# VHH binders against q84jc2: the designs that were tried, part 192

Target 1, 232 residues: q84jc2
Amino acid sequence: MSKMRNLVEEKFLEFYESWVIQLELYLHQLLIAHNNNTMSETELRHLISKLTTHHKAYYTAKWAAIREDVLAFFGSVWLNPLENACSWLTGWKPSMVFRMVDRLRKSRVVLVEAQVKKLEELRVKTKFDEQKIEREMERYQVAMADRKMVELARLGCHVGGESVMVVEAAVRGLSMGLEKMVKAADCVRLKTLKGILDILTPPQCVEFLAAAATFQVQLRRWGNRRHYVTHS
Key: E = the ipSAE of ESMFold2; O = the ipSAE of OpenDDE; V2 = 0.75 times the mean of E and O plus 0.25 times the DockQ between their complexes.

## First folded at step 12 (VHH)

Design ld2 (framework vhh_8fcz_2; at its last look DockQ between E and O 0.89; V2 from the best seeds 0.74)
Fold by ESMFold2-Fast, scan of step 12:
Structure ld2 (fold): chain B 232 residues (1-232), chain A 126 residues (1-126)
Amino acid sequence: as target 1 above (232 residues)
Amino acid sequence: QVQLVESGGGLVQPGGSLRLSCAASGFTFSDYAMSWVRQPPGKGLEWVSGISGSGGQTTYTDSVEGRFTIIRDNDKKMVYLQMTSLKTEDTAVYYCARFPYSELWEYLTTGSFDYEGQGTQVTVSS
């Protein structure tokens, strides 16, 4: 319903703007920590925990919103066009995160053989899960086209309440399928993020999180400059 | 062109209070989040607190949360750090910092931060 859709979009826009501002503040803390070799492991782990909690808060809010209106997350009003263009199933593409991991190869603390092996295993698993979801998305896109075409053909022959109800049922079914797909993609994102952080040392985790946050903040800034009236 | 000038430091007894000020010039102040960072004797730079461009959001390191308050006045182009219940561990040179978006990748890759300010010394002693 239109009222619920409007409220979901408005509430998530307010949440996301606040969430991104907080991410920028955490980014500054990560950048300072990254260049301070006198921090204890306890201090670094606490900072890493703040970032993982922040990301978990995002997915908690997102999944609540998706239950009400998953379509709000396709072409999202809280994202600028550049951010939307870079989205894969309503968020970052899991395999792209390993490009940020590649920066650790040039860091002060070189990855040990055991870490390299575990990261490659994780990369393979992530790519497999990603491809499985892409195949499911293709099937849903075909189903959307098939159902829409069939109902458009029916509408041309019989423009009645029964036809409208069948279309509404088809749309609801597709929306439920999209919700399942988005949650599956988010599970791959969370699994990939946790996997990387479990493999890396605390200083390497700080560097990784700083790189990821830098990219996200920069992408938002670049996209917003294209629209001179945007106040993000 | 970009300048940050810190002031307000000094000698204070444990449990005392100080208010640090940072005067900014040469950029659109409200477009940037600002942070306070400090360098204790014999240590590297430690992040202390941050405030969003609008002033609507603030964040603190655990050791100062509840004791320090960061505020800004965008009309005056000022950032403040109100410090209460000061401890000997708070002894440091305090800097205000701006992180320009165009240079974030450079900061990440070079491993160094450029601060325009000279800092202000805070000494907490008995």
Scores: ipSAE 0.567, ipTM 0.829, lowest interface PAE 2.0, mean pLDDT 83
Fold by ESMFold2, look of step 15:
Structure ld2 (fold): chain B 232 residues (1-232), chain A 126 residues (1-126)
Amino acid sequence: as target 1 above (232 residues)
Amino acid sequence: QVQLVESGGGLVQPGGSLRLSCAASGFTFSDYAMSWVRQPPGKGLEWVSGISGSGGQTTYTDSVEGRFTIIRDNDKKMVYLQMTSLKTEDTAVYYCARFPYSELWEYLTTGSFDYEGQGTQVTVSS
């Protein structure tokens, strides 16, 4: 059992380290592309597609791994403590990515009124979906606590191997519920990302993806630097 | 002082091969991913290829994938671009580029990318 949990974490650690390095290389491509006025729309859409495919590959690997060990994604071994501290249900908080859009609007990106209206509608919908997930998580936690209290009452009547089976069933139930909540949160993340990319023009998408990748790369570098500076 | 010096360009026929070199100094070379970028005549800069700090991961723009190979030698502080099956569309000035992590927001915010060398001219013509 412990071997399988360690193997899942080791496998995903290797995947994630490779995935983030590849994201950095795509970031370099994005940084060059956002300043090239002579790139065709086809070239820009190709680059955007590479980035969306790369992100989908992350979720494909993540969803396979959470089916085996969802708890590994709460306090993940492949993330530094700063990255883990910034997580909302095992990832970036969907409503917070609109701060990235706002930052871009203050510098380089000019949005027309129709885009601004659509982005505001998406922001409201995203917040609504977040709140729904948070309520479901709270309800789930209450239900799991109540089931555990019933199990503990039964444990008081029967001592021995039956108590182990009850605890194991409770852990399995918690894991299944957490998997559902993590997938729901990931679906909101993907829907929000897709919504933003559908509203923005291809050059604006390149700017957004560059900003998002820059944030992720710097968060990792900054968090790793503080931890690796400590000698022992 | 950071310095990147490109070399190895020249005039070649379509289908020919060249190896570009980039000598790096003034920074901890193995800590940085490196890229090749190029500027075709009358066009903006386009990204060609990148390689991770360890050299274990590479990526290429679609038009050169399968024809170009980026490699690095961290002991010699060199990046290379092995170019084969060259096409007239590959004609450009080629630059070696480093992206300092502390300056990523500066590049994104100012809208400017600075390559750090003079580049090396590749001309593919019959």
Scores: ipSAE 0.598, ipTM 0.860, lowest interface PAE 1.7, mean pLDDT 82
Fold by OpenDDE, look of step 13:
Structure ld2 (fold): chain B 232 residues (1-232), chain A 126 residues (1-126)
Amino acid sequence: as target 1 above (232 residues)
Amino acid sequence: QVQLVESGGGLVQPGGSLRLSCAASGFTFSDYAMSWVRQPPGKGLEWVSGISGSGGQTTYTDSVEGRFTIIRDNDKKMVYLQMTSLKTEDTAVYYCARFPYSELWEYLTTGSFDYEGQGTQVTVSS
């Protein structure tokens, strides 16, 4: 009864495994840079750029994949159960990063008042955007129980060429809606990330990115260990 | 106990080559990505290169890209840094580093990282 992986799942799994490994290597660099006050602003910005590029690559790959099979991302086989449990619409919840920033502020990060204000504004905006997406998603989910879906289920009981075509078309329609939601969520993620990085100084950006990467890597490791999964 | 022992450093002229070695023990070597870091005189630690646990992926700081090569042997629990076309700015104490996952948050919050090795001195001078 093991889940059969489709081509999209297999390809993205390979991609993601490599991507995460690279992230860990970047994390090493970030961690060192975090405590290196001798690095120039240019060097720090370059490092930040490398990380942002890495993240952009993920979304590029993701968006290509979801065009083929968005449903694969609602049961992400490349993630362990813990990672999946922490996922909001196939990724990290944008508002979570603000809590991360808050945590850093309580430790070492010193923000000027102007930064604090901007972060708060961004937080509010991000929350608003999240809620908007959630409402839309709820609407889609509720709509799945409509007459159309009942008809689809009924058709699924009849084996025939025409019925199969109808079912496929219906699934495609649903998938398109889901794809829209996922993309919307990703846009909020990207905007939030950009917003934070625009507010923070380069050293603070490095610290933030290090924290984010650490969290991601640790979440994966914890989840893998918990489920006896080996990773490279 | 985790041990990292660096070796292979020395004095070389600009354009010269050195091969650094790091012997690791006390942990499951293949489970950890390894890095080389260096501390130039009067400067802070800087990351130089990293290699994934399996050795399948490597990364380099821009200043050493094309000149340095990081390799690991998981059977021997060794990590190497082949350095070529050495420059004066490469002068530093080089450390082999792993980042213990359990201590990452502490490192982020305290800014302290325990380097298990003593490092190896690389001096590039004419």
Scores: ipSAE 0.814, ipTM 0.928, lowest interface PAE 0.6, mean pLDDT 89
ESMFold2, look of step 13: ipSAE 0.576; ipTM 0.850
ESMFold2 (binder alone), look of step 13: mean pLDDT 84; pTM 0.858
ESMFold2 (binder alone), look of step 15: mean pLDDT 84; pTM 0.863
OpenDDE, look of step 15: ipSAE 0.788; ipTM 0.923

Design ld20 (framework vhh_8fcz_2)
Fold by ESMFold2-Fast, scan of step 12:
Structure ld20 (fold): chain B 232 residues (1-232), chain A 126 residues (1-126)
Amino acid sequence: as target 1 above (232 residues)
Amino acid sequence: QVQLVESGGGLVQPGGSLRLSCAASGFTFSDYAMNWVRQPPGKGLEWVSGISGSGGQTTYTDSVEGRFTIIRDNDKKMVYLQMTSLKTEDTAVYYCARFPYSELWQYLTTGSFDYEGQGTQVTVSS
């Protein structure tokens, strides 16, 4: 492992730990805001903006990191095993956030029929975009087997310095393809999040973001406590 | 037994300062982010400020940013809110709060959780 790769992993681990701590602070603000019916629309929109900015900051940092080492995001050291097991192409599965949206049907701030229709349309589109990326990943894996594996097998017959250079070029090519796919998946995540927030009213946005953050924080805690005796 | 006890409130003139204190007991204090929330007359609870368990990160609601400072002392199990340039709109009962992971969904659904203190009244008027 190069010194640069180690530094990238350490830097993103430090970033992610700080990012999750800040998410928890925003979650506490969201929980209080969700249970306060006297907040102005302007105040609610500002809080929603804090959360969307926070999520965008994550993708800014992620895309900088994957440019240097996309493979670090497949089995990330800053995620516990439970978080890694729940990952779809290095992050949350876009269609799964609609489970948080379903919670709004039980809310005192009721979804109107027009919103329900738009959310269902967005859910279907998100699932379609998700499946398109899954097909692209399958094509990538097939292409890797057909071209790169044949090339690597051929290079197994060579013991000179030229073998090292060709293998490194092949690995770099694979990494560039994975980077493109991870960024495509992240674009679906961001479009889905924006689409939901555009359909919902500010109070509903606060409840949605609070539910999503609660699940994320709780999932991390469940995974981190796996090595400890159960504490009541 | 978990306890949070707020103190330091009082009557102050606009532009004045107050320091609120919260004494915590019955849990591992440094494992929890701590929050100050307030309830103005005739309004619901407003989140004011939060501080991470280590004290390394803080955040504030817009209306108090630059005027209030949240601090914690993990050895003493204390969290503080230093308030400066107080405005009449800051008049409220101030509560010290923590949100245990086991109660996050309960708070989302009911708006209530254990371990909120009794509060301390801050009145800003001439």
Scores: ipSAE 0.731, ipTM 0.904, lowest interface PAE 1.1, mean pLDDT 85

Design ld21 (framework vhh_8fcz_2)
Fold by ESMFold2-Fast, scan of step 12:
Structure ld21 (fold): chain B 232 residues (1-232), chain A 126 residues (1-126)
Amino acid sequence: as target 1 above (232 residues)
Amino acid sequence: QVQLVESGGGLVQPGGSLRLSCAASGFTFSDYAMNWVRQPPGKGLEWVSGISGSGGQTTYTDSVEGRFTIIRDNDKKMVYLQMTSLKTEDTAVYYCARFPYSELWSYLTTGSFDYEGQGTQVTVSS
């Protein structure tokens, strides 16, 4: 039987569905803007600002939700199985966005050497920050074999109030550790996104954001379609 | 066959109002976000507004926000653009547009668009 959704899961599911629908509308605007060479720098900057504000709204909602239930973000009910399989610490893997950046080398607006060098420096730092988080996650997983965790498993949830309190304290400690790691990963995501947008020109930012949103929308569509029969 | 038929354009004075209509056929209308795009004289194609498949969410380009309203009627397979406080800069051919998921990468890589409809001309002039 399917597990019932808790209140955090229900609230974030409603938020996320709305957020993705809005992302698709912004994607349509980006696609048209990408092919319009008569837009002013001011107009392009306002569009880029709408997208960055939209992404910041996601992290604001996410961080509020993980304070209540971080475990809801591991195997999220608002993501399809394909999206969940592709997740790295509850979201996109920061270094992988540089594959979208590599597409800009083939665009009509070519990257200049100074941009290529700054992007490579950012890629190296992003990969370094990812590895630090991965090592922390490994240490966290090893802690599951810790004597303290083994002892808690032995106590169970049915042996007196003292045992329940000890288990609750340990679970809270584990949740706080996961929340810290998820926030660290999200900070790397936001820093990487900001870094890329700071290096790129406004037209290049529009192309990059359009490519990223296209991939996200397509991944969601592909995953959702696996549960439906389509008649050709 | 996908078909989009725009109507409602015309000549209007600055500060005036017009309501554009788009009749859709040949696809499951409620599964797709719908957009209004325009081409002003001597400029490239400009995105104006979008509405989600359910009609629950809308988005506008900065220059029309607060002046234009996009609405849809899924039972009638219609999308509308209510335009108020029209400016001379709003003069353009207006197109109703749909972006199929299968073609998003093509739009991004080729930079070329041709739409199902012929568009409707809006002229804001005294």
Scores: ipSAE 0.704, ipTM 0.897, lowest interface PAE 1.3, mean pLDDT 85

Design ld22 (framework vhh_8fcz_2)
Fold by ESMFold2-Fast, scan of step 12:
Structure ld22 (fold): chain B 232 residues (1-232), chain A 126 residues (1-126)
Amino acid sequence: as target 1 above (232 residues)
Amino acid sequence: QVQLVESGGGLVQPGGSLRLSCAASGFTFSDYAMNWVRQPPGKGLEWVSGISGSGGQTTYTDSVEGRFTIIRDNDKKMVYLQMTSLKTEDTAVYYCARFPYSELWDYLTTGSFDYEGQGTQVTVSS
């Protein structure tokens, strides 16, 4: 690993650990707020805004990091193996978020017909955007494999003289294409999240954000326990 | 058995200060974020402040930001809430709360909150 890649991984590891700890604290606030029907709409909207700002901070940091080393996000040292196994293009799969939305049908505050219709329209749009990205990624991988084969053949013609610069150039080309795809996937994530929050009432937003954060925190805890758990 | 024991509440004048304490037992204290929550008369349970397991991160509800400070001592298994510039609106029963990872979905699904402490009364009045 290069010095620059080590620095990117180290900085994002420090950022992510801090970010997920803060998410857990916000989750506790959301859980209490969800169970308190005396909160004003203004108070609920401020809490929702804190979560939205927190997620925006994540994508700001991520996009800065992938500009330097996108490959760090395909083998993330700050995620445990279970979290990595659940990732789709370096993050959560946008359409899976609608599983969390489906939970709202069982909540104390039920979705109205107009909301159900808008959420279904958003779900279809999100799945379409996902499939488009998957097809673009497939095309990208085919193109990169072709270029890689040419590169390997060229290096084979110069047996006895390894070229680090040629390999690094190929990796940079791969990284630029992956950066574009990751940003496209993140845009679908952000549009899906904003879309859901725009459709839901403030109490429903709190429940949705609490459900999403609960899943994220528990997945991290389960993966960490599987890795190693000690009770002294 | 998990036990949380709150203390330090009392009657105080507006603008006064109080320090609440919570003694924890029956679990690995440093593995859990700890919270202070309160129930004002006639209102539901309000989240006040939280602190990460290591103590490295804290969060406050807007109404107490800058006035309250949450601190923990993992060696003593204690969490504290230092309250300054108290207002009549801070009058409530204060609870020390832990959210077990195994029960997060229960809190969300049932719409009920379970606190493990007995609470301590804070009354801000002249």
Scores: ipSAE 0.676, ipTM 0.888, lowest interface PAE 1.5, mean pLDDT 85

Design ld23 (framework vhh_8fcz_2)
Fold by ESMFold2-Fast, scan of step 12:
Structure ld23 (fold): chain B 232 residues (1-232), chain A 126 residues (1-126)
Amino acid sequence: as target 1 above (232 residues)
Amino acid sequence: QVQLVESGGGLVQPGGSLRLSCAASGFTFSDYAMNWVRQPPGKGLEWVSGISGSGGQTTYTDSVEGRFTIIRDNDKKMVYLQMTSLKTEDTAVYYCARFPYSELWRYLTTGSFDYEGQGTQVTVSS
């Protein structure tokens, strides 16, 4: 039936809505900056720093929230169904970021061969880190489906106090494992983002951040569209 | 259909103040963030300030922070830029801008910004 939001969900929903509104304002600044070839490197670096700080603020808030309720992030009430469907371990899939990087090959600010090589090395490393986490998630799903846990859950609902305590301890252990996995995925996201920004020039960073923010804002708006109908 | 009409520009001395206005029509005004952008003589477009659809969040470029204030009146479908402590480097044509999600990729790919308004000239000189 209907699910009521808990305190963690309410607080993070409020945070996330404000965070996305601010991202859209920064995106507008990035779009204008991208088309202005008279900006200094210092000005571009300040803008890049604003976006980097904004993304770090998201992870600070997220990690505080998952300590209280990590499961809130696996069917997030602050995300629409399309955003939830495109989610990989509570956020963007790191390898998808390289699709946005491919956009830079078509820009007025061309990538040099040394940058292309470093980006390919980063892409390979990122894919390896993703696969490692996917294997850990598979192990988690197997543990959740473990007959022993299922039997303990049934027993806890039927028998009483002692069985309930055992089930609570097991559920807490699984939640802690899931929190560790989500943080590991977020660390891959942050390392991938920093790696790309370290390889790119300031104008390329602005274009990349604009592309990433455009995708995020568009995905949210498409999913929030009441009359959106997929072509069959 | 979508129209943005800027006004309030003029000639002002350094240290002076001006208030720019933008009248919007042809869309649900409160659903969109609004922006002020400017083009100084011989330079590209510079983003100046933005305000969320509700008016609850604002942001500014570093060079105008503390001097400029962006305001909106959703009932009147107006956005304003209150400019104080004006400097000669603030001399530019000022445009009111809206970025609908359907055009974001076009702006990014083509580098072309079709502003709905004609702009309003601000000249800061003695």
Scores: ipSAE 0.674, ipTM 0.890, lowest interface PAE 1.5, mean pLDDT 85

Design ld24 (framework vhh_8fcz_2)
Fold by ESMFold2-Fast, scan of step 12:
Structure ld24 (fold): chain B 232 residues (1-232), chain A 126 residues (1-126)
Amino acid sequence: as target 1 above (232 residues)
Amino acid sequence: QVQLVESGGGLVQPGGSLRLSCAASGFTFSDYAMNWVRQPPGKGLEWVSGISGSGGQTTYTDSVEGRFTIIRDNDKKMVYLQMTSLKTEDTAVYYCARFPYSELWEHLTTGSFDYEGQGTQVTVSS
């Protein structure tokens, strides 16, 4: 409702555009590194660290922004309609990254049995955490339809005087609840990413990060072609 | 047809400087990030530096950070690599490269990288 919400959206739009451009530059570095068998483990770990730091920077900026306006992250103006349609609780669905892991089975360096076991254990844990968040979101949506929320909606039809303040306070409370759920989902994302990188060797990490970044960049490109979103 | 033509290579002493140039044609230059990659003798392709389409963002491999600067001139359709404090380890054939969005999965899945130019040789020795 306020101009402050537009300011949060404008600031994060500027951040996100720069963040995605930098991701694409790192993707190019990952693609070359993936095909270079002469890179040292130290060089590969430095590259992996750049990507990990880049993703952490995204969540640092996101959490600062959602503290001020979490609703900006539902149907975000910095995402195209295809990216918004593919979002799960304001971001990527954690279990989807295991589809990127499946690509490693076709790579030149195969996963050893111990890695396969640990990845399966992580996949199960990730799906459990994901379902737990989905149950919390369902409870939140049910609460939105209770008698108290219906009464607040009725008060909102008469936006003069004291009813405006009551509605605004209630919306702030709801936004704090959404902020906690979004942060919980982001924690699952970060734990899943860290878990995969801890299991994989540095060359496998480079291939995994390259696959994930390629998907993200391609999804953005597909959605930016309005024809794909409106006519497909 | 996409063309990338590298130039500016040569023989230089350790600690010296050299500027590489890449002339681009056949595509909307400002829509694409540009990269410098190199192949040292007996090694695979090594990514060196990248620059966004606008020129507003750059990144470097750790071994050249602080020594190399990537710049572009979108009006002239040129990308440059300014190299300073050159080391013998910088000896390589240098290629100018772009990654078309339509071929990102191809580069990832085939395990190969196709560069368009013939490269320019940089030799750092006394």
Scores: ipSAE 0.622, ipTM 0.857, lowest interface PAE 1.7, mean pLDDT 84

Design ld25 (framework vhh_8fcz_2)
Fold by ESMFold2-Fast, scan of step 12:
Structure ld25 (fold): chain B 232 residues (1-232), chain A 126 residues (1-126)
Amino acid sequence: as target 1 above (232 residues)
Amino acid sequence: QVQLVESGGGLVQPGGSLRLSCAASGFTFSDYAMNWVRQPPGKGLEWVSGISGSGGQTTYTDSVEGRFTIIRDNDKKMVYLQMTSLKTEDTAVYYCARFPYSELWEQLTTGSFDYEGQGTQVTVSS
């Protein structure tokens, strides 16, 4: 399994570094598009599609990787300490994207009343789904503590120490539970992203995606810089 | 003190080729992705192509994919745009652009962009 963990970490590190570099290039395209009022709806929708495809590619790669080693995503080696500190169940907290939506309300592009109402409905639903996952995580932590204590008690009864088979079964159970929760969280992320993009006009989608990508790229850059600061 | 100087534009017939050059100075060139953007007559700025700081990744707008190639030489602090199969729709002033991380939020919130390049005119006409 150690060999598989190393391989998963190496493959996802390569993938993620490439993925973030590509995100930055798409961000530059979004920034230019944001200030171009001569782009057709078709051109804007195609750009939005590139970004949604890029985000879907991330989750495709992530779900393949967590099937092999979900624990690699808790304290990820491809994320700096600041990015890891800001993570909620291995990724961005779904309700946080509405801070990017709030930027649209303060932008040059006016949201109509119908959009504001739909965004608020989505915000409420997203927070509800998020809290549901948080409750499941709490139940998992309680179950993990109970399971671990029971397994420790059982192992204490074994002549010569721990049973490898029992330990392996316990670790597998923990990993499967975490994989289920991470996928549930990612589904809320994808539903929230799709929901926002479905409510917004193409120019508003471009601004939203640009704001989100700017935050992600800046967070990574500031975290990397802070991690290597010189102590004086 | 940051400078971007474009060159290589000109008049060319449809189906022709041009290579645009951008000479950069005043910053750590390899730390920044570089972009080519263009402004056709009577239209807004269009993003054309981008290249990562290392040169390992490139991206193109659909209308130029397969026809244009962006390359960079970090030792010479140069970025290039090799244009082939040029169309009348490619007629524009081409700018070499850098987006400093310190200015991204300001550029997004003010709805404007600062380009340090002077631009080079490309005219595709028979």
Scores: ipSAE 0.644, ipTM 0.864, lowest interface PAE 1.6, mean pLDDT 84

Design ld26 (framework vhh_8fcz_2)
Fold by ESMFold2-Fast, scan of step 12:
Structure ld26 (fold): chain B 232 residues (1-232), chain A 126 residues (1-126)
Amino acid sequence: as target 1 above (232 residues)
Amino acid sequence: QVQLVESGGGLVQPGGSLRLSCAASGFTFSDYAMNWVRQPPGKGLEWVSGISGSGGQTTYTDSVEGRFTIIRDNDKKMVYLQMTSLKTEDTAVYYCARFPYSELWETLTTGSFDYEGQGTQVTVSS
């Protein structure tokens, strides 16, 4: 139902706009913390915890929304076209965050060899998990084209209430498969983020989170440059 | 040119209150989040509070949460910091600051950002 779909999109648009604005405020705090070495380890850990909680709040809201309408997250109205073009299974591609990690190699807070080894092991594991999900998505798309599309096309040729109900049930079934896949991708994202933060020292965590947030905020600004309408 | 002019600092006793003001000019004020940062004697800069461009969202460092309130008036191009229950550790020079989107990556690499150089002195002592 288009009305139900629109309601999920409206609710998440309101959430996401607020969430990104809050991320930008946290980014400003991270930038000051990164460039001033006056915070204690405990204070830095509290700041890192705020960012971790903020990201977990996003996934809590996302998973509630995809339970209602997972398709809203494919070509999302709260993302501009550039952000949508850069999305991998409704979010950031997990392996891409290691580009932000690579920045730490140029930092004054240098990575030690043991950290470099653990980060490389995590990078390989993340890429493996990512490729596993990509293969599952390919299988899903093939199954959709071969079985469900033929079924839906056949049923859609008949004009009547009985056909509409069957088509809606089939689409709902397809959406459940996508929901499982999106949650699997989000689990890889959260595992990768946690893994990086567990390997890094608190000052390095602050720099990593600042770099990641800077990229996210700038990507949104670049995509919005052309007066893009993200929602009706 | 971008200008941020801070005022409202002074000497107060512990438990006292002060209202800091920042007058902005030279840019589209409502397009930018605004921040208050402070520099205690002999220490580096500490982020205190931030407010979104619309004023709809605010964030505070843990040590001032519940005691300080950041507000803005976009028509007057002003941002304020209402400080209550002041403590000796709040003693610092307070700066009004913005972070231009085009310079976020440079701020991350160099530590430089767009803020007014003079600030306003807050001293909390008995």
Scores: ipSAE 0.649, ipTM 0.873, lowest interface PAE 1.6, mean pLDDT 84

